VH-VL binders against Cytochrome c oxidase assembly factor 8 (COA8). Designs and how they scored, part 116

Target 1, 167 residues: Cytochrome c oxidase assembly factor 8 (COA8), of Homo sapiens (Human) (q96il0)
Amino acid sequence: APERGAERRDTAPSGVSRFCPPRKSCHDWIGPPDKYSNLRPVHFYIPENESPLEQKLRKLRQETQEWNQQFWANQNLTFSKEKEEFIHSRLKTKGLGLRTESGQKATLNAEEMADFYKEFLSKNFQKHMYYNRDWYKRNFAITFFMGKVALERIWNKLKQKQKKRSN
Key: E = the ipSAE of ESMFold2; O = the ipSAE of OpenDDE; V2 = 0.75 times the mean of E and O plus 0.25 times the DockQ between their complexes.

## First folded at step 13 (VH-VL)

Design md99 (from mc2 with light chain Y33W; framework fv_ebronucimab; at its last look DockQ between E and O 0.01; V2 from the best seeds 0.00; counts 0 for: pae E 5.1 > 2, placed apart)
Fold by ESMFold2, look of step 14:
Structure md99 (fold): chain C 167 residues (1-167), chain A 124 residues (1-124), chain B 111 residues (1-111)
Amino acid sequence: as target 1 above (167 residues)
Amino acid sequence: EVQLVESGGGLVQPGRSLRLSCAASGFTFSSYAMNWVRQAPGKGLEWVSGISGSGGRTSYADSVQGRFTISRDNGKNSLYLQMNSLRAEDTALYFCAKESPFDYLWGTYAFDIWGQGTMVTVSS
Amino acid sequence: QSELTQPRSVSGSPGQSVTISCTGSSSNIGSGWDVHWYQQHPGKAPKLLISGNSNRPSGVPDRFSGSKSGNTASLTISGLQAEDEADYYCQSYDSRLSGYVFGTGTDVTVL
């Protein structure tokens, strides 16, 4: 999955505080980006007559979403924390204050920040490799169970047609 | 070594509260749903409560709904059960149980690892 | 209270086979939910014995087998041994209760 990390230090206008699907929705929902992970959550519909196989698929999808959101939320927090520590450390080493002469938060130029980005990627390379492997495995499993559910629904529909014809 | 260790049981009076803890080790705690299961003396197993790996989804047996709260701290590898308004019928050995590994193809889940339990006695 | 019905006890001599039934309803086993089995020796925690109706975890002897048909699951212990004397519980999911349910438990005695 693509990296989409972004954060704000300023207070921002609040969007919808929590995503709430309609009461009578019969469909899955895609909500706004989560403020920590920047990923769009899916809000899953629970059918009235959910089969065990349908429940397994929904649970797998929910677990995968939670796993994915947890990974990126943690990664985004780590990125932000280490970025500030890096800037602070480099400013201290250069004998500069944390604020400019204008009183604004001091920062580093793009060339100076390149060292941070390279170090961060190198430090987290293995973690991202395992994440990508598991992401593909989970999506394959989801597709497999979607196929099983689709076949179950087709078979049940055909059985209902045979019952009506036999009656 | 995969291990679950419950603690926090004891003797309490009816109407009082008690908080159970379960320390997990030997596996990635946040990857698995966790459950509390109780067993009254001389009786069978009764599911009490469950919580998803992230902690975002919880469920409760009707007998404890509104009185018990399940929670987890994935940073401390710990599962909790806050038990309020305790009754004599809550007297039991309380087990912490882990749901089985994520099955990428078949999706079968069972309680594959159990703790030894912590005893809760509610009596005047 | 348990939603799944098991016999209170079963007995057998060493080497014999015993079968434990687990009968549910249309809101659990009858709807096709999986059945799991646990063994519990006195004073000890339950141990997973059979998952997904018939899957035997590593370390569980092959004399234990499970099956499911309709509203009923069965655990069979072939070649009963003294170590098999314990309580046995089935477990499933119930859509009406929106939660897990255990069987009433079966005490297996080796004569």
Scores: ipSAE 0.194, ipTM 0.656, lowest interface PAE 5.1, mean pLDDT 82
Fold by ESMFold2-Fast, scan of step 13:
Parts: structure tokens; sequence; C-alpha cells
Structure md99 (fold): chain C 167 residues (1-167), chain A 124 residues (1-124), chain B 111 residues (1-111)
């Protein structure tokens, strides 16, 4: 994919930044946890002289972050929805209201909820296995590209030293 | 079967607007970046626009920047291209294309699946 | 606009080999971006032929091969067959444009 946020070339007037920290921070920044995924987003620093390899690594890390956040936001939403539906269904079966006389949310005891947790985990087992497989593949890829970037930086430093010596 | 089907093309006068759609099936739509690529009659391929899997990041060719808007609806497995201020030079067959998954050995973002295209003709 | 330069046409006889060059600049191929190749038969959508400089997708015959060196990528078709008569496009990413770029396209004729 092209970097979607990069269509406005690496130029923004000072004072119009909509992100905190400012777009031109000198390091990666970790944001607060997303309400739905409960994952902290990373805002990536873009170096002035970013190489294509560094750009590939950053793009891969950004895409992996988006993929990871979408997965967990969807899982958490699905869990909450199905849990609520399960509780409502069981309370209807018992002839109970959705709220206690004290106004608190009516809930099932731990023994009753055990059935829901077991069903949810079993139903989503394959999905979570595929997630874990892809998560490890992505982390391997990120580590591999980090290694390539490190080697590129070492090579460039060695090349600069040789050039300086040859003057 | 993995498939992309474009629609919404037609004959339109210069300065007007069109909205193209692309319906995806057979894969987890939200997991992949999507692109629009066009081809003028008898000419080569030109990348137009791209959008990340979440829709959070978009990019555009200089020739369409400020006139076209790419968007997606992951709940409907659909990609869109809103084309405003159309010019005769925008006349082309418009393809939607899916980016390949990342391969840790090859590290590629090639366009692995293409639709059949929808024809847009801008003429008076 | 096309940012990558390909020959307009190449031709060969059945069983011969043909090579299509794709020449870019320092902002794309020259700086290390991967090159992908697509085959397009008349009236059809493009088909991914080579990804990541040299990788063949499932179903692509071994006679197609790709390579990259410096500012230039090459697609080689060995054992040329009548079915190989098509247009071929290279594609890469361009850091200056922050977007994808295609080659000018090459018409392959089987004589």
Amino acid sequence: as target 1 above (167 residues)
Amino acid sequence: EVQLVESGGGLVQPGRSLRLSCAASGFTFSSYAMNWVRQAPGKGLEWVSGISGSGGRTSYADSVQGRFTISRDNGKNSLYLQMNSLRAEDTALYFCAKESPFDYLWGTYAFDIWGQGTMVTVSS
Amino acid sequence: QSELTQPRSVSGSPGQSVTISCTGSSSNIGSGWDVHWYQQHPGKAPKLLISGNSNRPSGVPDRFSGSKSGNTASLTISGLQAEDEADYYCQSYDSRLSGYVFGTGTDVTVL
C-alpha cells in the first residue's frame, strides 16, 4: 500500500498540527489506550532523510498497528455484545428484570457465566489461532526489516568513513 | 473465490461528478489496502488513489489530488471513488485492485487481485 | 503519468527468450523499492505475473522470471509461447510522489 497519510507531502504550517505531539516530533510517541481495542497507538516519527527501506519498515509497522487495533476492537465489541445478549436471555428465562431493585445491572453468578465464557472461547478458537499466526508472521517481518535497516545504517557509516579517508 | 466488481462508470460532461463503487468478496476486506488504477483507451496503466485497510490513511496521484476522494465501507465490503471536477483527461477504464498480503521473505505490496473495470467517458 | 520507462515493443518467435527492461530513478527503483510485473491481454484486466522483483505467484509458469539491479528491473520470458502475446507493465513505489508508479508498457508480439 502507499502511505495513506502521506498525500500531503511532509509539509505543514506550524500551528496547524492536529496531533499531539506535533507532527515533527523527534521520536516515536505512544498515545493513550484506544477505548475499544485497549491498545496504545504509536505515532511514528518520520526522519527528514528516510530511506525507502526505513519507509517500508514504518509502513509495515503502521499497517500492523491498524490490523491489530481493528482485530481487538472487533473482538471486544463482539464479546461485549454476545455477553449482554447471553445475560438478557438467561434473565428472561428466569423471569427476572434487567436491573436489580437497587438500580444496578442484573448479572449472572460466576457459575452461570462459565457457560458463556466456554462457548465464546470455543466459537472463537480458530479465529484467535489465525490471529496469533498472523501476529507472529508480522512481528517476524518487522524484526527482519529492522535488521535490514540496521545493516543499511552500518553500511552507510562505513561508506562515509571510507569516502572521508579517500579525499 | 476472491473477486472485485466495479460499477458506476458512464458518460459525463466536463466539470461534473461521478461516484465509482467496487464490491469485494472472498477475502477479509478490512485486512487489505485497496487502490484505484485507470487506463485511458489504448494507453497504459496509471495509479490514481489508495486507501489503508482501516480507511485511516489515503493517498492520491498528483493529477487527481483535490478532485477525487477515495473511501471504503468495511461493513459492506465496498470501495468508492468520488470524482469531482471531471476533465476530458480523466476518460479511462477504472480498475479497483487489492494489495497483496505482506510476505516476510518478499516484502511485497503488489496488486494481486483486479476487477474488470468500469468505463468513465468525460466528453461534451 | 508513467514514471518507469519500458521499450514500446519486443518481439520473438515461439521457443525464444525475450527480455523487457523497466528503468526508473533514484526515487523509486534506484533507491531499493521492489518492482512488480503485470500481464494484460486485450480486453482483460491486468494479472500479477511477478511480485517483489522475482517471486512468481501460484499458477505463473517457470518460464517467467524477474530481476533487479540499480535503476533497472527486467522481466524475462523464456520458451516464448503464442499465449504470451500481451502488454506487460512494471510497477514500483516512488518516495518523491508518495505513491505507486507504473511503467510505460511493452507490447510483446509472438511472430
Scores: ipSAE 0.199, ipTM 0.682, lowest interface PAE 4.7, mean pLDDT 84
Fold by OpenDDE, look of step 14:
Structure md99 (fold): chain C 167 residues (1-167), chain A 124 residues (1-124), chain B 111 residues (1-111)
Amino acid sequence: as target 1 above (167 residues)
Amino acid sequence: EVQLVESGGGLVQPGRSLRLSCAASGFTFSSYAMNWVRQAPGKGLEWVSGISGSGGRTSYADSVQGRFTISRDNGKNSLYLQMNSLRAEDTALYFCAKESPFDYLWGTYAFDIWGQGTMVTVSS
Amino acid sequence: QSELTQPRSVSGSPGQSVTISCTGSSSNIGSGWDVHWYQQHPGKAPKLLISGNSNRPSGVPDRFSGSKSGNTASLTISGLQAEDEADYYCQSYDSRLSGYVFGTGTDVTVL
């Protein structure tokens, strides 16, 4: 069986943002934009007395963030690659060099680039539709769990108040 | 296995026409630009013509412009070169050559796969 | 026909290093288009040796290296072997011609 040369899918390295929030932080921290996805990662705070529902919510948020980071990192990489290919192809077609007489990188005009963007969006339309669908599903789930956690917190506060009144 | 196989070469008289064919296998033919390169006996390589993956764009060397026509049938994985008004100077081994994928790092368009060539001899 | 200029022949002894130059113009190599190198043995089709000035395809020995500066590209063969005896061609794209251009070719002989 001829070894299908594994097209090394240049998967964007899962750059675990090395952003470490201060150890004494009781809040979620927002890191700098990731170099591949351009999304700002959130470091989620873990309470000492985290409930099972709170833990589930946190995990769901974290997983959704990771999913989103990976999607955009890959999408940005694909976009950059296809953009460069488009530019080179168009310059070739025009009989232009890759560099100007001044030694600068040759660029296409705004109209030509508009064609690229239109084609790119058209080509990736289905991918973006699936992304949007999944994004809404995930955020709906997150919102639902946020509601559950809020109710749990209210209930726990009421129980504590009742216990204090009975003593 | 990735392969290109040229055919259609032969002996022809000046002013006559000849059609070369190149059969491609082992890769997605429509995804790559294809080229013809020729080599006269005991001479160097000369680019002749190129065609985009879709067939929408064609280019020709000045030496063959207006006489040669490059075309492709992506359904048959075939490349063609229609050669009209042949001259003695067109005598050469004609190679079919595939362009490499675009290298996103280097921006290269090399010919990564070549056929064995088909000989065209134009003689009175 | 605008050809890239190569030396007609280069020779070396086994184990030596030889360099082949490929000189273009402002419309091809000088305009930023990459240079590719091909090896051709007698009676064989050309084989891609170097892509994009310096990139080696799989199966090409590391003794082959490419470089580019200004309007000139170079192929260096280090540790010359008997099997390296062949014709070598550089190739680029010419903006003026809107087409590919090859070098004049260099015959490498192993003494």
Scores: ipSAE 0.020, ipTM 0.654, lowest interface PAE 4.6, mean pLDDT 88
ESMFold2 (binder alone), look of step 14: mean pLDDT 92; pTM 0.944

Design ne1 (from nd4 with heavy chain L104R; framework fv_ebronucimab)
Fold by ESMFold2-Fast, scan of step 13:
Structure ne1 (fold): chain C 167 residues (1-167), chain A 122 residues (1-122), chain B 111 residues (1-111)
Amino acid sequence: as target 1 above (167 residues)
Amino acid sequence: EVQLVESGGGLVQPGRSLRLSCAASGFTFEDYAMNWVRQAPGKGLEWVSGISWNSGDISYADSVQGRFTISRDNGKNSLYLQMNSLRAEDTALYFCAKDSRFFRGQGYFDVWGQGTMVTVSS
Amino acid sequence: QSELTQPRSVSGSPGQSVTISCTGSSSNIGSGYDVHWYQQHPGKAPKLLISGNSERPSGVPDRFSGSKSGNTASLTISGLQAEDEADYYCQSYDYSLSGWVFGTGTDVTVL
């Protein structure tokens, strides 16, 4: 639910900022990248006389965005966690600490990380295939409803034009 | 009033068929994914089948694949389950349930019917 | 056949807390899919108790809470009351099945 009442600071430690679309927006508005998914959220414009079909399209687009955001947030968190565990394990095997003398995070070179990336891609292949299939189906549905909305708008304009001609 | 009402259950011999119906009211039926869930006497819930808003995406549990067919008639606000080649292990109370999200769903089941009992026995 | 693993039974005294675990696999809870919880009293249809891991529907007391970590979700009932005696089921989506999986169910007994 949209935040109301108490204000959140834009520079809060959690990195949470208010998603506030421009006033009197007549188009979709794109926000800053989400902290976890790294995707930009879209605020969908709601017409004053939104038809049931237009509402259905908007809700489908909103739900698709939420689904997409959740998938990538979870995927990025899993990647980050497993990468840290791999680095930690490899550094212990080499007898190295997790921090350098300057207190910075110790890292592995690209050659050493290749094993991790190969394994991560391999074990997530099926999950990504199912994601792509669902993403494709959702976009087809969105395109279909966009077409229906366009036809509805064209038909309404033609019907209005015919009424003006008959009067 | 948002409501789902199942019907069509009864006593049937093994190997025969039954068709279950679910009548929806109080919401825009054509906008939501619908599901069948069953529960054998004294046992847990088992998802049986799901259908997207436009019938373009249909899935079945392995236990019923090839024997059961889910369908919907959006003009009649009705969901169906055609059950063929019934087995004793299909004996259960069959619920229809509405997904909270539309299209393919993948939300939670926010509306449930009271169920219709199917007994497969000689 | 149920896919998510729950303890068969959990018991507690009035006013105490009980926790029910729900363990899935990489194709459902482990892939980040939300876990939902349903309460079922004898002879009744299941009723939504918790949605989206931790959200309470309107009318559900705040003594019910949910959480999820890794491939396991938990339902906690604090201040246990006699009317909480029921069967509880978790649910998640499984991408490999392109469908839903329910937990094996947990019978909560109030002693």
Scores: ipSAE 0.230, ipTM 0.709, lowest interface PAE 4.7, mean pLDDT 84

Design ne10 (from nd4 with heavy chain Q106R; framework fv_ebronucimab)
Fold by ESMFold2-Fast, scan of step 13:
Structure ne10 (fold): chain C 167 residues (1-167), chain A 122 residues (1-122), chain B 111 residues (1-111)
Amino acid sequence: as target 1 above (167 residues)
Amino acid sequence: EVQLVESGGGLVQPGRSLRLSCAASGFTFEDYAMNWVRQAPGKGLEWVSGISWNSGDISYADSVQGRFTISRDNGKNSLYLQMNSLRAEDTALYFCAKDSRFFLGRGYFDVWGQGTMVTVSS
Amino acid sequence: QSELTQPRSVSGSPGQSVTISCTGSSSNIGSGYDVHWYQQHPGKAPKLLISGNSERPSGVPDRFSGSKSGNTASLTISGLQAEDEADYYCQSYDYSLSGWVFGTGTDVTVL
């Protein structure tokens, strides 16, 4: 049935999310933050009469979202791991255990953490530069197709007005 | 049937040029990034070049940069590799391969051709 | 040119398990890019065996499994069979090259 088809399409992008869209939507829906990337996924509405051009734009946006989420999930994991390793190594050099006398996790002061952030940013500078380059390329492609879709919609509206006029 | 068929290989002297072609069928060629991968006799795989769906994003291995040019003709479902200033070390079986992801690629290579042999020798 | 490091050869008897390592650098596997594995029989084109570190394409037996930790990926073939005798290549994306890097290749011999 059409009802089941629409429901399947509405929930397709949320297969990765614990939450399905709360209700069927006639518009794109923003989901909860991904636990790894901390980015909110966009769940794309698929119109009944999606043109081939609109389908290409949607697929490109979905693919770009997946690429972006994968990048940040990996980056966040690497940051967290290296941060914890840095803290543990500095606590060891101070002769301190990993936990305080109260059983809480031992921490470093802001000045020591600044060393880690500086090192991490420096180490990842080239990686982030290449990410930004690819991000711009992907957004250029998305903008190009958005423009084509907009022109198609304008043409369809003009075509409808011409039909009205000729009738 | 999804397939890629390479052609244009042969024996060529050092310093000369050769043009490879890859004919695609069974999938929407214009929607996928395409790549060239080579394999010297008895050696491993080496990525040579890649091109996005619209030719807007093109990359080359350092070993071929400035000598090889990748191109595509979406109307003919064809991928090309123009090889100039050929060297003995370019001797290899050349495969065309399809990226699994749409448009800009960055997936894995899900479809491979059988390869076309290029021998650069005097 | 950057290349992923694999052992030259690995051998085993039918029914045994063999593991092939694939070690990269900070610009590829070390940056979190996925590792893919290809199987190549003599005289044939490579065939996708494992995608996205551990996913099997349709038609690939569950005897093949992949994993990744840090800058190293591994392909494990359990219940080794004569038909598994082939060359195996890992692949990852390298951001500094803006392109792909393949492993040096591993020849699997079934004794």
Scores: ipSAE 0.451, ipTM 0.760, lowest interface PAE 2.9, mean pLDDT 85

Design ne11 (from nd4 with heavy chain Q106K; framework fv_ebronucimab)
Fold by ESMFold2-Fast, scan of step 13:
Structure ne11 (fold): chain C 167 residues (1-167), chain A 122 residues (1-122), chain B 111 residues (1-111)
Amino acid sequence: as target 1 above (167 residues)
Amino acid sequence: EVQLVESGGGLVQPGRSLRLSCAASGFTFEDYAMNWVRQAPGKGLEWVSGISWNSGDISYADSVQGRFTISRDNGKNSLYLQMNSLRAEDTALYFCAKDSRFFLGKGYFDVWGQGTMVTVSS
Amino acid sequence: QSELTQPRSVSGSPGQSVTISCTGSSSNIGSGYDVHWYQQHPGKAPKLLISGNSERPSGVPDRFSGSKSGNTASLTISGLQAEDEADYYCQSYDYSLSGWVFGTGTDVTVL
């Protein structure tokens, strides 16, 4: 305990970061968007008296986040690559260069880009359907364990009240 | 010690049924998706079926769809494969395998059993 | 049913490097699903060798490495040793099958 007190005092003013929670945090923290998936990661608070059930819920949420991050990182990469290929192909068909007279990246108008978005969504429809199905199943599991944790906490409070009365 | 032990294999005639069992120990069985994988003599691995932690998500390879039924008993730490209408092409060593990811799976297979041999012959 | 395509066999001498390819389709490796590798010695169950394209489980020597690009994954064994003589299988998830696909398998022979 004395060693813990010394450690806590040593880190009190330092180690605080805009992008990371303090060394000891009582709350989950939401980070900046990931470079690849563009999703904000949740950094989960781990209480000192975390029950096995609470640990299971936290790990399920962490695993679901990792799965979700991986899916969208890949999807965003594929979208960006195919969008660039589509633009280059259409510009070549028109006999236009990849850059404007001002040196800026040449673009297509909204009507032309609508063709790409429609094609991309159609091509990826089944992939997104299976992703959504798994996403719903994962969230149902999370909800179920959230309910179990809530019941465990209620039961523990009742046990503490009974213990205090008997003592 | 994390372990999976398969049983129930044997020699069976075409058109008959067999039930395979897989006993799990050393990990919290109820928390993981489980799979059956088979390997015909001298051939490669073929995924057969998978089941989520609560039996709410079940899938089968096309080759066994409608004939095989995967199930689990979390209270007994056991996985099962009911094989009906067996064919000569079902002859294989059947492995039980644990998914690395909780509940719904789709990770990798981190623990494998030794396998149980099923021979379908007249 | 669909399988991931691997060469049937590769051979090398002790100390050399060998590479095993694993080619899939748009519904599995091509959709960004990770590739995992398993090593199977004769008469034994498969053992996880590489997970998530390139991660080594505890106890797997750094001589084993994995990579993935497009529809193809590769397993490279550097500094080939006699104990590396085994069958090697790649694996990925296929969303159109709602299940797993394994590679056709590669027999590695150490000469």
Scores: ipSAE 0.462, ipTM 0.759, lowest interface PAE 2.8, mean pLDDT 85

Design ne12 (from nd4 with heavy chain G105N; framework fv_ebronucimab)
Fold by ESMFold2-Fast, scan of step 13:
Structure ne12 (fold): chain C 167 residues (1-167), chain A 122 residues (1-122), chain B 111 residues (1-111)
Amino acid sequence: as target 1 above (167 residues)
Amino acid sequence: EVQLVESGGGLVQPGRSLRLSCAASGFTFEDYAMNWVRQAPGKGLEWVSGISWNSGDISYADSVQGRFTISRDNGKNSLYLQMNSLRAEDTALYFCAKDSRFFLNQGYFDVWGQGTMVTVSS
Amino acid sequence: QSELTQPRSVSGSPGQSVTISCTGSSSNIGSGYDVHWYQQHPGKAPKLLISGNSERPSGVPDRFSGSKSGNTASLTISGLQAEDEADYYCQSYDYSLSGWVFGTGTDVTVL
């Protein structure tokens, strides 16, 4: 496997994903699932007249997406690595090779894999709880700022109406 | 020029209070999390407290929880640390540090102030 | 609170390489949180030296490199120079503390 640092860069909001939205796009686009995080990245459309509030909202959403991508990329890679190690350890204990006679990777039955899943969930329980708390904090801030942007748009419309010279 | 300047340190008796300030310039203060880090004379760095860009997320080291309060005023480009019930163990140079991100737990400290000395002694 | 473990001191002669280890636990480095490194000269504020395990900020010589594996991160200074004599601190995030933890610090002496 490649170095985790290089793989982490692939999941950043400004990463090197091959997905490109149509050049005529005037709205946000959702890309294919990332190889490591299994999450679909959002490619943000930047309007020519983006206000400071709109820019800040976009940056907050981009930073949260990067944080979320990095968390799940790390979690999924850790899961995959520990799963592989668990399988190899159990097969070695049984005196079995890592490959079947057909050349495929040897696997364990569902009962044995249940032990791994139980251990993994137990080990990561606190980490996931803290992730959820941070996720709510970030989304609360983003939602609040979405409200500010909405109010700005309302005020811009009201300013246009004030240009009407009617007594 | 990106700069952080701490002030408010001094000699204070145990059990008393002191308020530190950090003035930021040269960057968009309201876009970054901010942190306080302290260093006792001849000792290492100890993170004290952090606050996200909008004050929506605040965290403290166990050693200061319940005694210190971090706050920020984005309109004044200023960070504060209210220190209550001071102990001899709080004697340290207090640094203001800028996070690279809006939120805590994701960035690194890319700008540091020169520090303000707090001495808690009878 | 919990700290990351570093050797108290390392020393070398000009032109040599030195490596500083930084060992954490399952709630910080072991959970995949990045490690950052800071350099502090006597009487000065710390300065960011390495971010995100191995990234060098603009102005930091390529003599400085970082790596991370499991619960341990390492900072390597190659071609050691007199101006590298300083204290070095690693840093990572600890989710159980909901805060940052620094290493115990390493004093680098250039003989």
Scores: ipSAE 0.626, ipTM 0.831, lowest interface PAE 1.3, mean pLDDT 86

Design ne13 (from nd4 with heavy chain G107S; framework fv_ebronucimab)
Fold by ESMFold2-Fast, scan of step 13:
Structure ne13 (fold): chain C 167 residues (1-167), chain A 122 residues (1-122), chain B 111 residues (1-111)
Amino acid sequence: as target 1 above (167 residues)
Amino acid sequence: EVQLVESGGGLVQPGRSLRLSCAASGFTFEDYAMNWVRQAPGKGLEWVSGISWNSGDISYADSVQGRFTISRDNGKNSLYLQMNSLRAEDTALYFCAKDSRFFLGQSYFDVWGQGTMVTVSS
Amino acid sequence: QSELTQPRSVSGSPGQSVTISCTGSSSNIGSGYDVHWYQQHPGKAPKLLISGNSERPSGVPDRFSGSKSGNTASLTISGLQAEDEADYYCQSYDYSLSGWVFGTGTDVTVL
């Protein structure tokens, strides 16, 4: 535009100081990947004036994160353990057998490992289907409450603006 | 402080219906999944049914599926179990139990009521 | 319906340690679902004793401890006392049932 420019003003509101708890940002933080689940946890910032509805949304999100972390930590540990057991079992069978051909095939190759992957996926198919169902149920509830919080904030701003008028 | 109080139990003839209630106090009822657990005289605990915080997820034990209906009224801090087509095998002390989380299946039961006795006999 | 398997009874003298096993299957404990333990005195409601395999709720003595490995969980009561006479139940979630399963229960006798 000829009058000023294309960019919005990047000026913080004046006259209001926001207190952040010690050792915490005023915003959510993403942590490093968990050793077992390989997922990054979100550390939620708690506002000084958190409403009951905002608190419920935060708790729903925290519970869902904990559930998700636990599921994948257990799944990854199970995968690793069963993979090691499969490899060890196959190597013992080959080691006890009489090898007439020369070659360094003491470890399992990709073709042999394909059997394990197929078996693991098949074995865990139903478990993953239940996980997906529960994941969608949780996200539906979170999305619904995100909408309620947004409406609450809009309503509060409208009430505040109306109350400011002395007429 | 935190309490669950069951009511509605009694003597009932086979094939009839009975409705149990559980009144909650001392905590924010609407934030927790709720469960019914029963115990036949001299026997162990058997989970009967559960309902998530918002009634969006409901589950039943196979033994009661199609006969029992769990419901809740968050405005009244109350949990219900509608029992239809009652059998002698349904005779038990019925406990109301509070989950520690919003959703079913993730956590433990941290608060239990005293139970209400249901006796199904002729 | 599936149940978690516990011994019917365990006994010990005051001051001794007793251990109660809880064995499940691939659809519950074997899939990594946590095991919780409840204590029930005669004529009373169950009380949460151990949550999440090994965590003690406030007010539960440290004499009670839990562990889990594979398809089996264990509850250990050390320094056994007369007041520990009760029924003990383990609990886990079963995804194939979309519901909770309890153990068959163990009666602990002190004397």
Scores: ipSAE 0.423, ipTM 0.753, lowest interface PAE 2.4, mean pLDDT 84

